# VH-VL binders against q0atu2, part 300

Target 1, 119 residues: q0atu2
Amino acid sequence: MLDKKARIRTSREYRNVFEKGKRLSGRFLIIYYVENALDNNRFGFITNKKIGMAVIRNRIKRQLRAIVREYQGQVKNKHDIVLVARAGIGKSSFEGMEKDYIAIMKKAGLFARNANKID
Key: E = the ipSAE of ESMFold2; O = the ipSAE of OpenDDE; V2 = 0.75 times the mean of E and O plus 0.25 times the DockQ between their complexes.

## First folded at step 14 (VH-VL)

Design ug9 (framework fv_recibokibart; at its last look DockQ between E and O 0.72; V2 from the best seeds 0.00; counts 0 for: pae E 3.5 > 2)
Fold by ESMFold2, look of step 14:
Structure ug9 (fold): chain C 119 residues (1-119), chain A 121 residues (1-121), chain B 108 residues (1-108)
Amino acid sequence: as target 1 above (119 residues)
Amino acid sequence: QVQLVQSGAEVKKPGASVKVSCKASGYTFTGYYMHWAKQAPGQGLEWIGEINPKSGGENYNQKFQGRVTMTRDTSISTAYMELSRLRSDDTAVYYCARDQFYWQELYFDYWGQGTLVTVSS
Amino acid sequence: QIVLTQSPGTLSLSPGERATLSCRASQSVESDYLHWYQQKPGQAPRLWIYGASSRATGIPDRFSGSGSGTDFTLTISRLEPEDFATYYCQQYGDTPLTFGQGTKLEIK
């Protein structure tokens, strides 16, 4: 589960990301992201009714949380990031969602690349 | 009535810059993303990028990164696209178009009339 | 990126005929994200069909859109003189947003 400090919690916090941030669309996800004034990243998750029934939407949220948790150490700090599920995500596998997340985050420049000076 | 009115045609030399404007009326300017597209002579449409007019946050098609800057002035409901280091294949009509602020259907319901930019020696 | 290939490039027909314009995507696109525009010479594009099958406001019902996955179609049941134009499909199923190269519908 994501740490309490790593969660976007309030409507005001979500609205700030949508209104002040940038967005990028992938195949299954849209991300909205903005720099924050904190010492950490925060993540939010949205599914809409077009995705399916509540059980399906909750499954998608759990899968996205797991993906974010797996890669959170690679994310550049001081960002609020909202993941919005697109139509068609219910047809995706966990691996498909994961690949989409990685691709979008790279395109957004949100993954910190380690400079390997030892090679 | 929603309108997007663009600045007039421009003639530029290679190496110069051009800044095209798109003035919005008939809706809340900061409530919709603004996009720009290019149509070279005899060619189809190519997406350049988008700007969030509330924050000024932008995302570009990677093909245009490094030469394109999108800005806006919310006090006059106007978006701008600047293209630098112009070359002859930048000769095209440039369009602004709006889309929805949220993650809904992403289509362009209103377009500007287009701005012809001609780059000639 | 998703490539949209429209066929034919040019379609020569007479008023009163039926027109069928194809848009094929290099990857599956959810129909919500596939749209059509009409463009006449010297004019901006105009939204024509959105979400693969929904007509924009004021578009005559002789225009219909259909398709899913990789194959999408714009059909004009009985051509009127004002329908001769170039039609573009557009997707936002993945970044970057892309357009097809267009189908020019011209008078035979």
Scores: ipSAE 0.393, ipTM 0.807, lowest interface PAE 3.5, mean pLDDT 89
Fold by OpenDDE, look of step 14:
Structure ug9 (fold): chain C 119 residues (1-119), chain A 121 residues (1-121), chain B 108 residues (1-108)
Amino acid sequence: as target 1 above (119 residues)
Amino acid sequence: QVQLVQSGAEVKKPGASVKVSCKASGYTFTGYYMHWAKQAPGQGLEWIGEINPKSGGENYNQKFQGRVTMTRDTSISTAYMELSRLRSDDTAVYYCARDQFYWQELYFDYWGQGTLVTVSS
Amino acid sequence: QIVLTQSPGTLSLSPGERATLSCRASQSVESDYLHWYQQKPGQAPRLWIYGASSRATGIPDRFSGSGSGTDFTLTISRLEPEDFATYYCQQYGDTPLTFGQGTKLEIK
């Protein structure tokens, strides 16, 4: 699991990212990101009812957390990042989600261009 | 009522810059993203970019990257789009449009009246 | 980027007839992210259909949107004189945002 200190948890924290941050839209994800004053990155996850039932939404969140955790070491530090799951994500494979995440994070300049999965 | 009022027509020489304004009213300016679109004469619409009026954060179409700058003045609820190094194919009507954000549905629910920018020698 | 291709380029019909406008995407687009706009000469575009099938506020029920995946359609069941305009589809399924080239609906 993602460390508690690496998670955005409060409504206030989410609001801060939405209001003060930038956004980028990918195929399956919209990311909102803003610099923080911490020594670590924090991640938040939002799913909408349009994605599906609670069981599906929870699955998506679990998958996104796994992806974020996998690439956490490659993300530029001192950022709050919120991942908003888009409607089509429920139809995507885990690999598709991962690919979209990498692409959008690179576009945002939060990943190095040569960022790859660490095996 | 929501209104987006843009600045008047511009005539520019190649190599010059133009800055178009879009004044918003009837809603909380900082609560919605502002987009800009280009429409060449007799042609379709082309997305230029977006700006978060609250933070000033912007994203541009790669086609315009390096020549476009989007800014805003929250004190007067006004968004600006500046296009530099103008060339003849920049001649077009430029629109600002408000982003209706509903987490899953992203569309432009209100548009400015458009600003004609003519680039000619 | 996702390319939207509209057909036909021009559609000539008379009032009272049925109009069918097509928008094809180069790759699959979720219905929630496919929208239609109407534009008349000298005016700004106006939101017409959002989420592939939802009419914007004030849009008559003679207008309907449908489709999924790569194929979307705007239908006007019975044309009124004020319906003659150019219609654009637009996607927000991926960045950059893109529009179709438009279908001009003109009076025969």
Scores: ipSAE 0.486, ipTM 0.871, lowest interface PAE 1.4, mean pLDDT 92
ESMFold2 (binder alone), look of step 14: mean pLDDT 93; pTM 0.944

Design ve1 (framework fv_recibokibart; at its last look DockQ between E and O 0.90; V2 from the best seeds 0.86)
Fold by ESMFold2, look of step 14:
Structure ve1 (fold): chain C 119 residues (1-119), chain A 121 residues (1-121), chain B 108 residues (1-108)
Amino acid sequence: as target 1 above (119 residues)
Amino acid sequence: QVQLVQSGAEVKKPGASVKVSCKASGYEFTDYYMHWAKQAPGQGLEWIGEINPDWGDTNYNQKFQGRVTMTRDTSISTAYMELSRLRSDDTAVYYCARAKYYWSLDAFDIWGQGTLVTVSS
Amino acid sequence: QIVLTQSPGTLSLSPGERATLSCRASQSVSSKYLYWYQQKPGQAPRLWIYDASSRATGIPDRFSGSGSGTDFTLTISRLEPEDFATYYCQQYESSPYTFGQGTKLEIK
């Protein structure tokens, strides 16, 4: 699980990312991201009922947490990042979501250079 | 109709706990943070805290930290606030209220009817 | 935390008069995150003004909000009998999302 300090916890913090952040869209995910004034990153997630029934939504939530946790050490610090699950994500595989995450994070310039696993 | 319906009034002794429920209807529960506020008799409003409806993350007013626990059950669109180690100055009406946390109006536009909690010896 | 101080505490006026309610913040609050609520006895608060100056749905245009930074006002141009209530300001700039102590607008 992501450390509590690496999570977007408040409604005001979510609003800041949507108001001031940049947006990039992938196949299964949209990210919104903005520089913060901290020494660390914070991650937030939007998963709603359009994704599917509870079993599917819970699977997607588990998989997104796992992907973010796996790559969090390679993300450039000082960013608030919100992942929005697109409606079609329920039909994706874990590998498909992971590939999509890597692609959009790389396109955003959010991965540290020389991170060979994510190239 | 968009509604927040709270559980009924409670009478408690000092040292007990109370758990107030807030059931949402007429909207997508996971699109709105749930907030809680306190209003002591004849007094103003005091913000207690908020909970992310989908992921369960909480943020509390430090005044209540350590005594308040907020939870929710998305399957029945219901939020809960539990206040422990009750004191007589916890006697108040407790309200829930919603706020959108992405891409729309971010105001407390819908409130529950309030739950009176009375703490007496 | 941001403290909101409302003045006056009680305002006694007659129908037809103009009312001006003040809300002063201890720190700057973006107008986008300053709200006003109306509350009548035995009822929950109702959103009245959002973003410092925007009326909520169904609120008559005799109500206007203004201000920025640390000073905000709610003005009622011509009081009607249904306007007598308590009014609260709230900031959503930073947690904890504090309220003012309220201004009770009562009939003279």
Scores: ipSAE 0.785, ipTM 0.904, lowest interface PAE 0.9, mean pLDDT 91
Fold by OpenDDE, look of step 14:
Structure ve1 (fold): chain C 119 residues (1-119), chain A 121 residues (1-121), chain B 108 residues (1-108)
Amino acid sequence: as target 1 above (119 residues)
Amino acid sequence: QVQLVQSGAEVKKPGASVKVSCKASGYEFTDYYMHWAKQAPGQGLEWIGEINPDWGDTNYNQKFQGRVTMTRDTSISTAYMELSRLRSDDTAVYYCARAKYYWSLDAFDIWGQGTLVTVSS
Amino acid sequence: QIVLTQSPGTLSLSPGERATLSCRASQSVSSKYLYWYQQKPGQAPRLWIYDASSRATGIPDRFSGSGSGTDFTLTISRLEPEDFATYYCQQYESSPYTFGQGTKLEIK
């Protein structure tokens, strides 16, 4: 579980990311990201009904949290990042999801220069 | 039909706790933040807090910090607001209201019918 | 927090007249995050205006919202009997999402 400090918690914070952020689409994920005025990153998640039944959504949520947590220390500071799960994510493997996350984050240029788990 | 249905009126003693429920129907419960508002008799509206029904994250008005707890049960599309250490000035009608937080209207577009909570000795 | 001050507190008018309701913010609020609600006695509030100037679904065109920065206005061009109610402005600019104290529009 991500620390409260590392989570987008309010509806207004989510709105800010969607309104002002940049959008990049991967195979299983879409990310919206924008710089914040903080010293830390915050992550949000959108897992709507189109990705599957409740049991599937819960699994995806756990997996997304695990992925984000794993690479959290390698992400450039001062960003709000929202991950939107795409419809096909329910059929993906964890490794596939992780690979997609890494790819899209790299494309966004959000990994720190000294990142060592993304190659 | 999209609607929010709240639990019935409550009568409580000072120092007690009250838990109001808000059941959503006609839409995807987790796609909207659930907000709560207070309206004392003959007074205006006061925002209490919000909860993300999908993840459970909450944000409270500092005025209610330490006394309010918002929760949800996604299996039955129901949000809860619990207010503890009740006092007389907590007497009010409490409303739940939804607000979209992405790709749609952010306003409180659907409201519950309200729940009267009376606190008296 | 952002404080919204509405004026007047009570507005007494007759059907057919023009009504002007003001909402002033203690600091700048984006028009995207300024809303108006109508409430009648014994009922829950209803969304009336969003984005400062957009009418919610089913709201008659005699209602109009305007303003920017710290000054916002709700105008009713020609009052109908069903328009007499209390109107609240609300900001969603920053938490806490505060309401104005309301303007009660009553029949003269």
Scores: ipSAE 0.914, ipTM 0.956, lowest interface PAE 0.5, mean pLDDT 95
ESMFold2 (binder alone), look of step 14: mean pLDDT 92; pTM 0.946

Design ve10 (framework fv_recibokibart; at its last look DockQ between E and O 0.87; V2 from the best seeds 0.87)
Fold by ESMFold2, look of step 14:
Structure ve10 (fold): chain C 119 residues (1-119), chain A 121 residues (1-121), chain B 108 residues (1-108)
Amino acid sequence: as target 1 above (119 residues)
Amino acid sequence: QVQLVQSGAEVKKPGASVKVSCKASGYEFTDYYMHWAKQAPGQGLEWIGEINPDWGDTNYNQKFQGRVTMTRDTSISTAYMELSRLRSDDTAVYYCARAKYYWSFDAFDIWGQGTLVTVSS
Amino acid sequence: QIVLTQSPGTLSLSPGERATLSCRASQSVSNKYLYWYQQKPGQAPRLWIYDASSRATGIPDRFSGSGSGTDFTLTISRLEPEDFATYYCQQYESSPYTFGQGTKLEIK
């Protein structure tokens, strides 16, 4: 699980990412990202009711946390990053979400050199 | 239609705790952070803290850190603020208010009606 | 934290007069994060002005907000009896999201 330092915790911080950040869409996820003034990254999540009932939403939340935690060490520091779950994410597999995350993070240039691929 | 309805007035002794509820209706609860503010009798507004309604992340005014706990139950669209180790200067009206945190943003556009908490011996 | 200082503390005027309420910040606040609220006795605050200068829905055009940086103003061009209330500014620039201490606009 991401520690408190690596989470976007305030509404103002979320708003900053949406106002100032760049946007990239994947199959299941959209990311918004912006440089911050810290020495670390912070991650936020938007998982609204459109993705499914409570059990589905809870599964998606657990899987997104796990994916971000697995790759957080490969992410270039000094970024605030918000992951937005798209409406169809409830029908995705963990592997599908993970590949989508890797692809959009690479396209955004947010992975450091030598970022690993799923295989 | 859009409404925040708070629990009723409370009378407490010093050292006790109080838990105030704020039930949202007419909008998607998880789209808006819930904020809480204090207004002591005859005084201005003081921001207490905020909670992400979906993920539960909180951010508290340092003045209240260690005594305030904010929670929520998304299944009934209700936010809670608990204040512990009550003192006489905690006597106040406590308000909840919402603020959108993604896509388009607003100020505190909808407020609850307020909950009077009286702390007396 | 950002301290908001409102002046005057109390402003006594008659209907028909022009009111000017000041809000000064201890450090810069982006206009998008400066708000004004009206509160009448026994009622919750109501959003009045957002983004420093935009009127909330249903707010009469005699109310205008202006300013930037550290100096913000709420102006009421021609007071009506219903305008007598306490007005608070708030910053949402950084946590804690502080309020000014209020200006009570009272009938002379």
Scores: ipSAE 0.828, ipTM 0.912, lowest interface PAE 0.7, mean pLDDT 91
Fold by OpenDDE, look of step 14:
Structure ve10 (fold): chain C 119 residues (1-119), chain A 121 residues (1-121), chain B 108 residues (1-108)
Amino acid sequence: as target 1 above (119 residues)
Amino acid sequence: QVQLVQSGAEVKKPGASVKVSCKASGYEFTDYYMHWAKQAPGQGLEWIGEINPDWGDTNYNQKFQGRVTMTRDTSISTAYMELSRLRSDDTAVYYCARAKYYWSFDAFDIWGQGTLVTVSS
Amino acid sequence: QIVLTQSPGTLSLSPGERATLSCRASQSVSNKYLYWYQQKPGQAPRLWIYDASSRATGIPDRFSGSGSGTDFTLTISRLEPEDFATYYCQQYESSPYTFGQGTKLEIK
């Protein structure tokens, strides 16, 4: 699990990201991102019922956390980032999901220039 | 019909713990934060905290930090608020209420019926 | 935390009169995050006004919310018997999401 400090925890924090953040859509994910006033990044997740049954949603949640955790150190600091799972994500492989995450984060310019795991 | 149904009234001794439940129906449980509020007899409303039912993340009012624990069981669309080390001034009606946190941003648009917790020696 | 102060504490009026309820914030609150609730004895609060000036579903048009910054107002143009209750303002600007202490609107 992500560290407590690395998570968007409050409803108001989510609202701030959705209201003030930029939006980018990938194949399986939509990201909303905005700069924060902190020294660390925070991640939030939206996994609604349209992505599938409870078993599928739970799997997707675990996979999203794993992906975010894996690349956490390569993301530019001072950002709040919310990942919204799209309907088709339930049929994706982990690798496909990971590729989509990397692609969308690159498009957003959120990876550090010296990132090694995203090439 | 969208509704929140809370557990029944509780009578507790000082130092004990109480756990109030709030069952949601008529909507997707994980799409709304669940909030809890306290209302002492004849007094106003006080916000206790919130929980993300999907991920379990919580945010508590500092006044209740260390004594309140919010949890949820998504399989039965039920949120729980546990208050420990009860004291007389914890006597109040406790409410659960939902609030949308993405795409639309309403406040507490649906409330439970309230749960009276009485703390007396 | 943001403190909301409502005034008056009690407002005694008769049906047909105009009621003006004030909610003052200790710091600026966006209109998006200012709400009003109505509560009657023995009942749970009910959302009444959202976004400072929008009526919730089923709320009569005699109710109106206004204001910005630190000063907000709930107005009832012509009081009906069912309008006598306690009204609370609430801010969602920042945690903790505080309530005002309430204004009790009672029949004179």
Scores: ipSAE 0.908, ipTM 0.954, lowest interface PAE 0.5, mean pLDDT 95
ESMFold2 (binder alone), look of step 14: mean pLDDT 92; pTM 0.944

Design ve2 (framework fv_recibokibart; at its last fold request DockQ between E and O 0.86; V2 from the best seeds 0.89)
Fold by ESMFold2, fold request of step 16:
Structure ve2 (fold): chain C 119 residues (1-119), chain A 121 residues (1-121), chain B 108 residues (1-108)
Amino acid sequence: as target 1 above (119 residues)
Amino acid sequence: QVQLVQSGAEVKKPGASVKVSCKASGYEFTDYYMHWAKQAPGQGLEWIGEINPDWGDDNYNQKFQGRVTMTRDTSISTAYMELSRLRSDDTAVYYCARAKYYWSFDAFDIWGQGTLVTVSS
Amino acid sequence: QIVLTQSPGTLSLSPGERATLSCRASQSVSSKYLYWYQQKPGQAPRLWIYDASSRATGIPDRFSGSGSGTDFTLTISRLEPEDFATYYCQQYESSPYTFGQGTKLEIK
């Protein structure tokens, strides 16, 4: 589970990311991201009905939280990032989802050099 | 048809708690934040807080922080607001209202009918 | 937090007259985050104007919204009997998403 401070909590904050943010698509995920005025990152998630029934949706939600938590120390600070689950994500493996996340975050330039040592 | 239907009127004593429900129908519940507002008799609207219906993230007006808890049950498309340690000035009509938070962004386009909470000594 | 101050508090006019309702913000509000609601006694508020100037679905074109920054107005070009109600502005620029105190538009 991500700390509350590392979550996008308000509807206005979500609107800001979609309104002002850049968009980048992977195989299973889309990210929207924008610089924020904080000293930290915040993560949000869109896991709509298209990804499957409740059991599948809850599994995807747990897996996305775990992936984001695992790599959050590598993410450049001062960003609001929303992960949008694509319709086919319910058939992906955890490893496939993880690889997709890493690839799109790298392509977006959101991983910091040696973040785990510097923070 | 899109609608929000709230639970019925409540009468409470000071110090008690009240939990108001807001059942959504006619739309995808997880696409809209649920908001709550207070309107005391003869007074204007006051925003209380909001909850992400899918992920449960909440955000409260500081005036109500510590006394308000917002929850939801996505399986029945229902949001809840609980207000504790009730005071006489909590007597009001309480409204739920929805707001889209991704793709298209609307104001509070749909409101519940309101729930009268009366706090009497 | 952003405070919205509406004026006048009460506006007494007759059908056929023009009404101008003011909403002033303590800090700048982007027009896309300024909204107006109509409320009649015993009823829930109804979205009337969104994005400062766009009418909600089904709202007559005698209603128009305008303004930017800290000053916003709602204008009713020719009052109809059904227009007598209380009108609230709301900002969605930043949490808490505050309302103005309302302008009661009443029949003279």
Scores: ipSAE 0.859, ipTM 0.923, lowest interface PAE 0.6, mean pLDDT 92
Fold by OpenDDE, fold request of step 16:
Structure ve2 (fold): chain C 119 residues (1-119), chain A 121 residues (1-121), chain B 108 residues (1-108)
Amino acid sequence: as target 1 above (119 residues)
Amino acid sequence: QVQLVQSGAEVKKPGASVKVSCKASGYEFTDYYMHWAKQAPGQGLEWIGEINPDWGDDNYNQKFQGRVTMTRDTSISTAYMELSRLRSDDTAVYYCARAKYYWSFDAFDIWGQGTLVTVSS
Amino acid sequence: QIVLTQSPGTLSLSPGERATLSCRASQSVSSKYLYWYQQKPGQAPRLWIYDASSRATGIPDRFSGSGSGTDFTLTISRLEPEDFATYYCQQYESSPYTFGQGTKLEIK
């Protein structure tokens, strides 16, 4: 589980990311990211009804948090990042989702140079 | 068709707790933050807190911190606000209101009808 | 927290007159985070103005919002009987999302 300080928690914080952040689209995920004024990164998630029924959404939510947690320490500091689950994500495997996350985060240049789990 | 329906009026003794419900219909419950506001008799509006119905993340006004707990049940599109250690100045109408937090943004565009909570000895 | 101060506390006017309601913030608020609500006795508040100057759905043209920085204004060009109510400004700039204390617009 992500620590509270590592999560985007308020509606205003989400709004800031969407209004000021950059957008990149992957196969299963869209990320919005923007620099913050903190010493830590914060992650938010959008898993709306387009991705499937409650059972599917719950699975995706668990998997997204697991992926983010796994690579959290390798992400460049001082970023707010929102992950938006795309409609097709419900049919993806965990590995596929993870691969997509890594690819999109690399493309965004959000991984540290010395990251060791992204190759 | 979009509406928030709150639970009925409550009468409580000082020191007790009250839990108000807010049921959403006509829209996707998890697409909006749920906010709560307090309005004492003849007074203005006071923001209590917000909750992300999808993830359960909450944020409270420090004035209510330690006494308020916001929760939700997504299976029935219902948000809850519990206020504990009630005192006389908690007597008020409590409102729930939704706020969009992605793609499009608004503040409180839909409100519940309000729930009167009376705290008296 | 950002404190919003509305003035006047009570405004007594007649139908057909122009109403000007002020909302002053203790610190700068972006226009996109300034909102106005109308509330009538026994009813829940209703969103009236968003982004400081945009009318919510169904709000008549006689209502207009303006302002920036720390000073915001709600104007009613020609008051109708149904316009007499209490109006609240609110900021969404930062948590807590505070309200002004309200301006009661009453019939003279």
Scores: ipSAE 0.932, ipTM 0.963, lowest interface PAE 0.4, mean pLDDT 96
ESMFold2, look of step 14: ipSAE 0.851; ipTM 0.922
ESMFold2 (binder alone), look of step 14: mean pLDDT 92; pTM 0.946
OpenDDE, look of step 14: ipSAE 0.902; ipTM 0.953
ESMFold2, fold request of step 16: ipSAE 0.847, 0.857; ipTM 0.919, 0.926
ESMFold2 (binder alone), fold request of step 16: mean pLDDT 92, 92, 92; pTM 0.942, 0.945, 0.941
OpenDDE, fold request of step 16: ipSAE 0.931, 0.930; ipTM 0.962, 0.962

